VHH binders against Uncharacterized protein C29G2.6. Designs and how they scored, part 10

Target 1, 179 residues: Uncharacterized protein C29G2.6, of Caenorhabditis elegans (o16887)
Amino acid sequence: NKQCRDLLQCSIQKKCVNLPVLSKLVDGKNISAEMYDDIDKYTDYGCIFTTGCQDECNDCPLCLTSKLQIVDILSGEKSSAECPTLMDCALKCVAESNQDIFQINKCLRQDCAFHCFDGSCPKCSGFITRVFNQMCAAGNFRQKIKGYSGPCYEMFHEIVRAKFADRFEKNGKTRGHSG
Key: E = the ipSAE of ESMFold2; O = the ipSAE of OpenDDE; V2 = 0.75 times the mean of E and O plus 0.25 times the DockQ between their complexes.

## First folded at step 1 (VHH)

Design X21 (framework vhh_7xy4_2)
Fold by ESMFold2-Fast, scan of step 1:
Structure X21 (fold): chain B 179 residues (1-179), chain A 122 residues (1-122)
Amino acid sequence: as target 1 above (179 residues)
Amino acid sequence: QLQLVESGGGLVQPGGSLRLSCAASGFTFSDYYMAWVRQPHGKGLEYIATISGSGGSTYYSDSVKGRFTISRDNAKNTLYLQMNSLKPEDTAMYYCAKDSYDFWSGYPFDYKGQGTQVTVSS
């Protein structure tokens, strides 16, 4: 997708992510869940969503959905009916993080994302799906491919396809979005 | 234009060997992790091996560890997979993949080639 590639390029150019540090962390051995704190430390979500790449994010369906889903999670409205266990977890993240959006994201990634795949929330979407996919991606390549082709991939594919079905069907390409 | 072109696949008997190659172009090859993944007929993608941009770090799936060796030649922009002691369960389409580590897209790779078929049978 051109729009989402424009977002990636913007994020790199505006230094919303510290690529040299992230490259070093990803190239390291024995990547663990505790390293996600370091990954989040080197990722400026405010830069991506607002100050640096707002237009590119709004034009990228995955980023826009993630931004909107953060609002839904913070308000407690949209996600409650679809994912009650995950929503309860998310509300605890909000309560414990003094409502700091960056701390909430870290809490969701570390403590809540597994609820997307324990059977309690088969329809994770937006920000939650992104968080889980980032966890899948941050592991070794076996975990990335297994997650992408297994539960991580199927849930991401289902949610993206369902949310943007008309766009994908009219533009002709489905099951071909491999980066 | 970004391209990955795989070669070296074919028909081989159990216990045989094959060497796969992937010619990369259109990006700074040495800056990226590269991987080999495979897809058996009717199944999902399975991770095989990955190698860091410098070549200093390699990772393997348990099913191929000790049998397969991933390597790269950054001067030639080429990725290799040496496959020894091949088994019928290694039969699959093999793809060269460029890691994205694009945490926003959620995808584990941003490009893979058209693949090369490996068939292990008598």
Scores: ipSAE 0.000, ipTM 0.112, lowest interface PAE 14.5, mean pLDDT 64

Design X24 (framework vhh_7xy4_2)
Fold by ESMFold2-Fast, scan of step 1:
Structure X24 (fold): chain B 179 residues (1-179), chain A 122 residues (1-122)
Amino acid sequence: as target 1 above (179 residues)
Amino acid sequence: QLQLVESGGGLVQPGGSLRLSCAASGFTFSSYAMAWVRQPHGKGLEYIATISSGGGSTYYSDSVKGRFTISRDNAKNTLYLQMNSLKPEDTAMYYCARDRSSTWLYPDFDYKGQGTQVTVSS
């Protein structure tokens, strides 16, 4: 879909994701924990969906549908019940970031994205998978990581899981994100 | 025309209580998460509390947890903040804010009202 290609182009141009930098970091190299931090650091999902590329996202049916589903997850009473750990994490980022929108965004990327991949919120997992799949399709990102034979979007799931493995093991969902 | 109008602020002694109200109009109030934020004199905005669109989920900053309670009445398009055990550090202009987040990854407070002043002093 051409509109979804425009979304990816916008994401690069607005520096929501610095794909050339990410490509250089992973091209022909094994991905280390240090590179996971860099990948997460150079990806601003709020910028992709709202502040940088809102119009391009709205013109991409996959992005628009996913964006509306995420709004439902965060704003609905049932959505809060369905994804309490994700909600609690996002709200802690708001509370702990001294009201700086850029610090909130960084906290969400680094501390909360994990909850879309830990099985606690399948709706969020599906949305993020679709976004990563679009990034993979336009950027040929899969071809730049040697030794990865699976679908490109699965690579992002692996990166997120590995990056947050310590947090998952140390805190557990019930202890870290009680009501 | 989107409008948020805060009220209920005033002067109160330490240990006292106040209830703030925010009257919303010009949008479907029941479709948005809402927040209370404050700004002490000469400082930046500080997040206080948020409530989900249906009222089933709330979150509080550590500075007010156990002392403040956020609630809403969707039939009346009104947001409330019950403030108990007030401290001098709670002195600030208090704003009602609408969260238009189009994604979970980024809270987007696109509108806040004129604010209501809360002063806690002996």
Scores: ipSAE 0.000, ipTM 0.124, lowest interface PAE 11.9, mean pLDDT 66

Design X27 (framework vhh_7xy4_2)
Fold by ESMFold2-Fast, scan of step 1:
Structure X27 (fold): chain B 179 residues (1-179), chain A 123 residues (1-123)
Amino acid sequence: as target 1 above (179 residues)
Amino acid sequence: QLQLVESGGGLVQPGGSLRLSCAASGFTFSDYYMAWVRQPHGKGLEYIATISGSGGSTYYSDSVKGRFTISRDNAKNTLYLQMNSLKPEDTAMYYCAKDTSLYDWLSRGFDYKGQGTQVTVSS
């Protein structure tokens, strides 16, 4: 819809997402775990939610909901009860980042993102998938990613699988004493 | 100096109604999105509603959709929240807030909110 397309346009124009650099990450290459870390360097969520695109985000229901859900996760008791592992990680990011929203966002993506996809917080994985799919559905973001012709949701899931492959492998919950 | 002064809270029975007001000063009121947020005793801040600077766009949390209405009078620098069909779960301290940044909403020191107005819904 137009409001969410305006958000995407703003994110590009204000350089909240560095699309030329993002294009290089997928141009002629397989998506790897390391590439997912690089996306966090080229996506400025503070810029999207506040300093660059505040009005466009507030006018896009999915972005406004996303912005407000992170507030609820960081401050609401209900969110803590529903997603305790993610919440504990998020609170540590807030405590250790000297109230710097950009450092909080970086910490959340690098240290806490796995808990969104480990099955402990289905609302988080659903939310992230929805936001990604909506940005891709707008068409402009998808068209600027070199070498990728498949559906955007497949690209996102490939990135998640590659990024956390080692953790999914280790998280097999096989508790035996190797004697 | 930015100042936000909330009023209109009180004790009401379930199913009752209240109208909250927020008097704003120290900034160009019509240039900013304004919000109502609430804090139940011992809990974090919960978003309720947001309204654009012109009043042309409004957004609500799922918990209050169809029951609460946010509005503003830019000539009087005043924000309103009409609360209908009140439930015990609506019991909280209610604050009006200037939508400046995500950081301001996360900050414990909220320089952009007043002392709030208490709403208690009890039978």
Scores: ipSAE 0.000, ipTM 0.112, lowest interface PAE 16.0, mean pLDDT 66

Design X3 (framework vhh_7xy4_2)
Fold by ESMFold2-Fast, scan of step 1:
Structure X3 (fold): chain B 179 residues (1-179), chain A 118 residues (1-118)
Amino acid sequence: as target 1 above (179 residues)
Amino acid sequence: QLQLVESGGGLVQPGGSLRLSCAASGFTFSSYAMAWVRQPHGKGLEYIATISSGGGSTYYSDSVKGRFTISRDNAKNTLYLQMNSLKPEDTAMYYCARELGWTPFDYKGQGTQVTVSS
């Protein structure tokens, strides 16, 4: 899917990931749940979902689905009260959109944006970035979502696999060989 | 430090056209998705168009799709909105905005007034 490849390109261009370290971690093997703690150390998920690659994420169904899952998890969490009006608005968008990720994004854009300007969330971008990083990097994310790796990790696994596809195919190298 | 300065608004007859410009400074313009939003007098803010940081992806609200075109020039740190087939319902203050992921924007300029009237 070209849209998700654009997210990968954006993540590299905006330096949301430490590519040299990630490349070494992925070299010659499939990404597994055991590797995600190391991957998380070199990944800025807030940058991927928000400040760096917002539109590329919104155009990638895998990334957009991960955003929906994070907001759903947050609705069950007892978290710090930074930007409560913005958070309440976002949770209402999720609750009223019947799991339609495109309707959730429309609701967030039309009904919640002004909370960044009404005095209730003066440091809006910092708050949003921090929330995504905390949810994606925390072990509790994997505990709340079925499976070993969780939604942020599964999304990142597929994107990284796409970048390193030549390392996962039997005839991967594009270079010639000679005796 | 961060500034967004809109221009190009004015009075136009129904069916007419206007091109809005937004000059950005104080941040790395090419690193942010940008939007145009509008606010009719006495009404709430309406999101109308988005463009990705590289310009490859655009989104439009149903009210303007097919009539408005958003574009950007990252070398000039400028955002544009080409508005065609203008209707009285398009009368509003138009704002250039810097976007965030799950909220539409974290900053907007002072705006430029568009009035569509005979």
Scores: ipSAE 0.012, ipTM 0.339, lowest interface PAE 8.4, mean pLDDT 69

Design X30 (framework vhh_7xy4_2; at its last look DockQ between E and O 0.01; V2 from the best seeds 0.00; counts 0 for: pae E 13.2 > 2, placed apart)
Fold by ESMFold2-Fast, scan of step 1:
Structure X30 (fold): chain B 179 residues (1-179), chain A 123 residues (1-123)
Amino acid sequence: as target 1 above (179 residues)
Amino acid sequence: QLQLVESGGGLVQPGGSLRLSCAASGFTFSSYAMAWVRQPHGKGLEYIATISSGGGSTYYSDSVKGRFTISRDNAKNTLYLQMNSLKPEDTAMYYCARESGSYYWPLDSFDYKGQGTQVTVSS
């Protein structure tokens, strides 16, 4: 449990977790099954992952389980039919990463992320949009596109356009494409 | 005052090697994952390598796998990129970047980058 305690201390310092819930975990007290749902509800895992607590998370079973669930959601859980291109890419990331979840997630973000936005996996684009909206609502997400004047929750599509501008131009404009 | 200062760029022949360094100050370097990103003239930023806060995990883009090695020395607040078997297409401005640490966000997650160091690979 050393790494989970280290993660929790990191999370306290970065204010990503409700303090009363965190104190129960740090003290090593038994937690009922009902309380695990409360911990997930009051834990900002996005905040944990953006605060520099990555190594502590990788070695903590609770945090690692949360990260693995995110990978499953992004790639389509055990279903190649829903998101075949993204899933083939994700499987390559898993195969080449020797079970290192940090490497898997970076591989997914840099090698596979475009397939989430090319229309082949609505489940992935829907999930990422929801995560972005949560980060936006928390006030921790700043404008990354100069000149964007719209509301934060619409900024995501402009960030995607800017990030993958060369891919969109090579393949034609993705917005409005059928198939 | 956050500062990232890159060095080690220069002119090199195809097949040659270079080692880039990035000196970090103004933040707790050992608490952040770090990255190297590059920008060829007139093109967008390309993410090439990242390393976890403790140095135990690394990631490389397909374009540099097997040729580049990212490493860090937390005692010296320094990030490194060893570049081997350089190709003309590796010509770019290379930037040291601090990762925001987002495992949930599929886009570039760095919140700071340095001024850059130019790498030119030509005969």
Scores: ipSAE 0.327, ipTM 0.718, lowest interface PAE 2.6, mean pLDDT 70
Fold by OpenDDE, look of step 2:
Parts: C-alpha cells; sequence; structure tokens
Structure X30 (fold): chain B 179 residues (1-179), chain A 123 residues (1-123)
C-alpha cells in the first residue's frame, strides 16, 4: 500500500519517531522488554495521526482506523465491533481514570497494549509492525541489534514477545503479526 | 501521591564532580523510564539524560556525553546522575523527571518532575 508507505516516511521526516535516539539506544543491545519501552517512548502517535502527518494518515486505511479508534476511546464511546477486547480495555481505562490523561495513557500502554498483539486485533498489530519496519530500515536496526540476523518484522515480534512474555504465558494466546 | 525528590546539588569549581540523587515514591518506579532535565536561568528545559525502565538503555545529550552518567536502582526507587568534569555552562536547576512517552497522544515526554536541585559551577 503506497499510501501507508507515504505515511511512514512522513512520520520519520516529521520526526514523529525520534530515530536518532532509538538508533543509539538499540545499538549493540540484545532484544529485550526495555527495547520495546524505548520504541514506545520515542514514537509519537499523536504526531503520526494529527500534528505531523494528518493527511498521510487519512489516506492510509490502517492509520485512519487506528486514529478513529483513539478518538472513540477518548470520547468514551465504542463506535465499532472491531478489536473488541482492545476497545473494552481502553474504555475501562477512561472510565477508571477520573479523566486524568496521564492515567489513561499509562493504562493504555501498560494494560491494553498487549491486546494489540495477542491476535485479537490484526489491524493494530499490522499497523504498529509497519511503523517499526520503517524505523528498522531507516535506522539500520538489523546491523545494530546484537545477536539477531532476521528481517525487521520478525525482530519486532521478538521485541513484543519479550515485553509481554508474562501476558502471553498467562493467556496462552498467539501473537498477532503484520501483513 | 506521586513524588520525586532531588538532592546532591551545590556549588562546585570547574572540573569538579557532583552526584545527584532522586527519590521516587507513589508509583511503580521500575515501570517507567526516567530522565534528568535541567533549566539554566532564563532558558528553557534541556534534556540531559534518559534511562529505560530496566536500566538496559541510556541516552545522553551531546552537551553532557562522556561526562555524565545516568543510572538507577529499582530496588531503592532511586535515580542517579553522576556529573564529572563540570563546566560553568552546566550551571542550572536540575530536575528528575518521569518519562511517559507519547503513546496514542501528543503528550510531553515527561509527566512528572521534582522540585529540582541547584547546581552551580563557578570559580
Amino acid sequence: as target 1 above (179 residues)
Amino acid sequence: QLQLVESGGGLVQPGGSLRLSCAASGFTFSSYAMAWVRQPHGKGLEYIATISSGGGSTYYSDSVKGRFTISRDNAKNTLYLQMNSLKPEDTAMYYCARESGSYYWPLDSFDYKGQGTQVTVSS
């Protein structure tokens, strides 16, 4: 999908992703849960969806869907039956946060993010994996990550697995993968 | 209640060293990346260093690279900044900051910071 590739290029050019920092942080490092945290930290999805690459996002079906879901979450409304587990988790975060945006953010990142990758929401996992693939290529992660020689999408799978190892073990679910 | 309390600041001569500490409470310290930021008088906030939640990754600004070291002890809920080869340009209020990232929202890179500790480098 050319439109989604354009979005990902925009996200890097507009510095929605802090690639210089990420490239340094992953250099010489083994895949770990901390690597996931660093990627998450230095990826600004608000920038991707709106302030940096709004037009490109609107032209990318996966991005548009993700954006709309986030808007629904923030409004406290469930607008679609897509990814119900993820959406339910997010709505619960909003309901329990007393409208504290920091608490909502924490809840989404710590409690709900797993549902993007547990196989229940292929659109979410696919989108995030594509974002990572662009980071990986642009930042030459394959040459920097220690002890890894596979493709970028598999790299991300391993990073996700490392981060959510306990959740995968408890739930017995297979991780989602991107197309 | 979330709390970050910095300590270890003071007056030091050029070339000297200081070690800052930050005591964290009111949240799961080990679940968050942490940072040191500083603010010179009359200037904006500047990122100095960041460390991942588990301490496996660190990043330094070019201005302090090779001189400063960020570390953490999750068992003690404490963040550290070792500052060596201090320069007058390092004079600033130093803050410990909890980094929240910007996942699903264009938030600031950090959501909490302490009251700060003053570092003055002067001959």
Scores: ipSAE 0.007, ipTM 0.312, lowest interface PAE 8.9, mean pLDDT 84
Fold by ESMFold2, look of step 2:
Structure X30 (fold): chain B 179 residues (1-179), chain A 123 residues (1-123)
Amino acid sequence: as target 1 above (179 residues)
Amino acid sequence: QLQLVESGGGLVQPGGSLRLSCAASGFTFSSYAMAWVRQPHGKGLEYIATISSGGGSTYYSDSVKGRFTISRDNAKNTLYLQMNSLKPEDTAMYYCARESGSYYWPLDSFDYKGQGTQVTVSS
C-alpha cells in the first residue's frame, strides 16, 4: 500500500475520480447496484493509467500490471498468465466488437467485470478496492452512505455484492448464510 | 504492541468439536476483517474462514463450509472459530490473521498472524 499511495492521491487530485459528482450521488443513499454503476462511470482508468497519473501508475505494481493487461487486450496478445478467466473474457470482447473501443468497453463492463470480483483475479479486485478506498476516504462516504457503518473496503464489497448478486448466487459465491 | 493470541486447540476424536478463540490487542480490532488460516504439518497456509470487520459477511473454504463457523465479538476484541464434525484432515496448526484487504485476496494478503494453536484429530 505504500508503493501506491502517490497513485491514489494523484487519482483524486487530477480528477481521474470525479469525486464532487460521486459525493453528491452517494449522499443519503443506501448501498445498491446503481451505486456500483455510478462509481464505475465516474472513475476514469485511462486518466489513472496514462493521461493524469502515468508516473505514479508505473511506480505502483498493481496499477502497472493492470495497465500492461490493457495493452495486451488492445493488441490482441496475451503476454501475462495472470487472471486467465478475466483475460479470456476480455480478449473475446475485443474479437467480437469489430475494433470499436466503445463496444469493447461496454462488453468489458457487462460481461467481464464480474471476473474481477469472483475470486479468479485478486490483482484486479485488489486494485479496484484500493481506488475505492481512496475515494471513500477523500469523499467521506462513510458519513454520507445510509444504512452501512463498516470500513471503506467492506463497503465496496457490499456494493459489489449488490451489483453482482445474481451472478454470485448462480456460481455459489454468496457470502455467509444463504437465504 | 500488535498481538494475536490463539487458544482452544487440542486432541479430539473424529466427529468431535472444538471452539478456537483469538484475543486481539494493540490495534482497533473492529476496523479489520479477520481470518482463520491453517497449516498442516509440512504444508503451506490455507485460508479457511474470513469475517468482515462488523461481522456482516463471512467466507468459508469448501473444505470447511457447513462444519465450521467464524464469529467475532468486537466488544471483547475476540475472534472465534466453532469447529464441528472434525476430520483427521483438519489436523493442523490454526492461526488467526488480520486481513489488510478484500475477502477475495489470496492467503498472502494478511498483514499479521498469531503464534497458532494446534488441533489434532485422531483415534
Scores: ipSAE 0.000, ipTM 0.130, lowest interface PAE 13.2, mean pLDDT 79
ESMFold2 (binder alone), look of step 2: mean pLDDT 84; pTM 0.854

Design X33 (framework vhh_7xy4_2)
Fold by ESMFold2-Fast, scan of step 1:
Structure X33 (fold): chain B 179 residues (1-179), chain A 124 residues (1-124)
Amino acid sequence: as target 1 above (179 residues)
Amino acid sequence: QLQLVESGGGLVQPGGSLRLSCAASGFTFSSYAMAWVRQPHGKGLEYIATISSGGGSTYYSDSVKGRFTISRDNAKNTLYLQMNSLKPEDTAMYYCAKDRSYDFWSGSDAFDIKGQGTQVTVSS
């Protein structure tokens, strides 16, 4: 419980939470469902999970569970605990992109996908495929293009893989060559 | 302001070749991935090929792989599609498309198709 108290103190000190406003919304341990919307409005979860209090959150089991659940929602996966460095990167993208799905997709592809090739996340291929599937489904697609919308994730995955393979093959950071 | 003007289409016999061009203006051409898409008469849009902003990476649909080559000249703000070994099923209106993202691999799931297209007819 001490670790979670340290997280709360960090959240206040780093101004991730507007405590004076939240103190008016919270009444002890009995928090109503309606109060969660107001709490979210005055809480910077990106700050708590990544930019402000990452270490304190990772040490607090309740915070770590909440952090992983948000990533699972974004990726469409049941659990993301297998790739903690990729999770931290993905949540940083959420924090910095103000929840804009297109900016999150861009950030994830540019800043996070290299974790698939540096050995830190051997199970990354499944994660990246699911993220691309969710981004394609949620995207603001103005034209229905045959061979793009149906296999949208295949095209995006191939593009990202080809780009990163060239980069990491040159640096010797890929896991080797296979069919 | 964004304008895409396709040209180079025409009537050609099976096995023939055509080179399509797309003249781009109103945006920083070198910053965006570009694509070619086509629409056969009475059918929906079909994806053909994509090229990265710098031209270093390309992707092709299976229907044209090995026959078509996408390329670009960033100094001339022009996109090209070299079409070889043309087949009757390649008959379509061809459109130049700009990726709405500013990078090939960071891309979005949408393209801006703003041009009038160029008609390709493959007939014996």
Scores: ipSAE 0.000, ipTM 0.196, lowest interface PAE 13.4, mean pLDDT 67

Design X36 (framework vhh_7xy4_2)
Fold by ESMFold2-Fast, scan of step 1:
Structure X36 (fold): chain B 179 residues (1-179), chain A 124 residues (1-124)
Amino acid sequence: as target 1 above (179 residues)
Amino acid sequence: QLQLVESGGGLVQPGGSLRLSCAASGFTFSDYYMAWVRQPHGKGLEYIATISGSGGSTYYSDSVKGRFTISRDNAKNTLYLQMNSLKPEDTAMYYCAKGSTEDLLRWYSGFDYKGQGTQVTVSS
């Protein structure tokens, strides 16, 4: 189907998928449920969303999976149940920043970061990693390290190299903090 | 030098109110999220409320929602906590806390500084 071809071409060009996985999707063939396990191992659905590749898909099962994952991460019932206040805040930042990644980042930093400390999102670290992957999705998925890719990986490496100590909070407090 | 100085604590009866203040200096106050945290006698620190650098977003622990209000005056480098309908279980040392960083990859970090604290005692 034409819409799947367009999505796959975009995804390859933007480096959102591993080419060997796509070679299993023979021209025009329907994607069976069994094939999703292999595709999901090598596909960055956030990359497909943030690079605009989702605009080139319709009726393609891979596209539907990508859209559902983004809804789950940013506004879906599962994401809302896990981190509802952080989710609402992040969506507002995205909606009001006119697709400018630096404005989204500033908004998240100034208005949303503390949701990780209010007890409303015990698994905030995982959520934050996924949001950073979405924001940094223009990078090659092969360069993902601890949820960082492309520009985010490079900056993470520099921060670690500079020996900045207080990156993580544990159970409502930063280790080494005098409280 | 970075400094946070809390004030406004005291002894109040259940159902009473107090307003805590925190005077900040030595950093660009409006660039950092700020929080109030408390430590009951013999227990660990617990989160109470957080406010973004702009003041546009505020968040509260479930134990104080609807009773406490966090606010800030960036022109005066001052953080506030209005505490209403106080309960005996609100008895604790209250600390003003500064967010650890503006950095993209560190914004999920906790607090890097807290003041000396101000004691709140709720007793009949």
Scores: ipSAE 0.000, ipTM 0.215, lowest interface PAE 11.4, mean pLDDT 62

Design X39 (framework vhh_7xy4_2)
Fold by ESMFold2-Fast, scan of step 1:
Structure X39 (fold): chain B 179 residues (1-179), chain A 125 residues (1-125)
Amino acid sequence: as target 1 above (179 residues)
Amino acid sequence: QLQLVESGGGLVQPGGSLRLSCAASGFTFSSYAMAWVRQPHGKGLEYIATISSGGGSTYYSDSVKGRFTISRDNAKNTLYLQMNSLKPEDTAMYYCARDSSGTYDLWGSPSFDYKGQGTQVTVSS
């Protein structure tokens, strides 16, 4: 219904749509109301969460469910004691960001990611992998698709980068490159 | 040219205080999260504290929580570390570090792509 239509329009504008998958669900100019129930098959929610379609996501039950599952991972992991300092940091980001997933992601990136490096969370790769799997399984956007460059692609590269955290000890070299 | 220049280290008695400064140049300081890390002689690097790009969020290692305070002045391109209740175990070379993750998503450790030359802190009677 209208709820997910606005999300789809936002996702097209932000280029968070898997066009090859979308083309299999529609055969003309219009998307039937029934196809909105399958919006996760062709929409990258990770891309949406980082590009500014938060209001449209909150109004779409499928997207809201995926957002709440990410919040549940962040909240539930505190009870596991696997990475308590990282988890306390992540929960602070959630509490301070008024449920804005873009602000949560920014806070997690700037304020929490270093806990994977500082020895306070020896199993940080496990936590990161669980969050990555949850965000990227929706829409099947784990691998690079021709013409796609979204958060799921970037998260894969950041996981690989984390394996080389010891590069920090080789200081004095700056790459000056953001690509 | 990118530079981080630490200052304020020295010899101090146990229980004393020191304030470290880090002068940043050659990049947009207000766009990067910053950290203090230390390295005792002959040992590995230890994270101490981090501060967000806007200064609104700070996090500390358990070894210094409640004793050290990280802060920044974006108008002056300067990072600070206030160290109170110093212990002999705090003896180390202290470095400020730039978080290179200013352009990447969360799902990994920040790579500190630059740290300064360091300032020595010695806590001894």
Scores: ipSAE 0.000, ipTM 0.137, lowest interface PAE 11.6, mean pLDDT 66

Design X42 (framework vhh_7xy4_2)
Fold by ESMFold2-Fast, scan of step 1:
Structure X42 (fold): chain B 179 residues (1-179), chain A 126 residues (1-126)
Amino acid sequence: as target 1 above (179 residues)
Amino acid sequence: QLQLVESGGGLVQPGGSLRLSCAASGFTFSDYYMAWVRQPHGKGLEYIATISGSGGSTYYSDSVKGRFTISRDNAKNTLYLQMNSLKPEDTAMYYCARGSDTSPLYFWGSEDYDYKGQGTQVTVSS
């Protein structure tokens, strides 16, 4: 993921991340408790996603997916309660990653993205599905579910369904997201 | 070479406790989702618990929620499953599993597993 390294370089050069984040990246995750409390103020996500590093972010699948997810959740006409589970998860990723943008992105994709498919935030699942379909079309994804022959982007719904079979079976969860 | 080696299984009476361990090697352990899955004799594979690379997020099946705790020690490359209030229905071969390495594609949040260990047997009987 050379492209994601270009994003890191851009974020540093355009000062989308504060000097403490640069110092932390060199020093290896030693950041003061005072900075931990206000980590959001030290990371300019607008700069990373749009004004500073738009091209590098769009070329880094992890950043592009994170940007689309955050833009959908935060820029639409939504109440603070619209996606509370996803928002709590995202804030935890920011707080627990010691201002490391790569750790924040990894946390978001590993720990939070599935909330887009569990029914807690239907709108973000639309953006994730679209990005996932584009990544599938690029040929960068292996079919992991034996016997699955549908569209690659629908495979995630099958994985989530398998993990939460009782829940999804009872409430009639399907791959199609109506509106 | 990727390896997952489970241990800690055994025979225990109903209501008892066991702690399973999984020693990981051959990859950057902290970068991967890790899971415990089980297979009772003659039955299908059942998901038990998943933990994120950082340990910040955990997920449990309803059958073990409140009784089992998944944890990890990234400094020791070890995954754990603390099993309390064991029931005869918990009798199974328990497997340590690594999440997908389809970076960057694991943004999709998949708990799909690309590798399982050889397993450790847990038998709950009087």
Scores: ipSAE 0.000, ipTM 0.146, lowest interface PAE 12.0, mean pLDDT 65

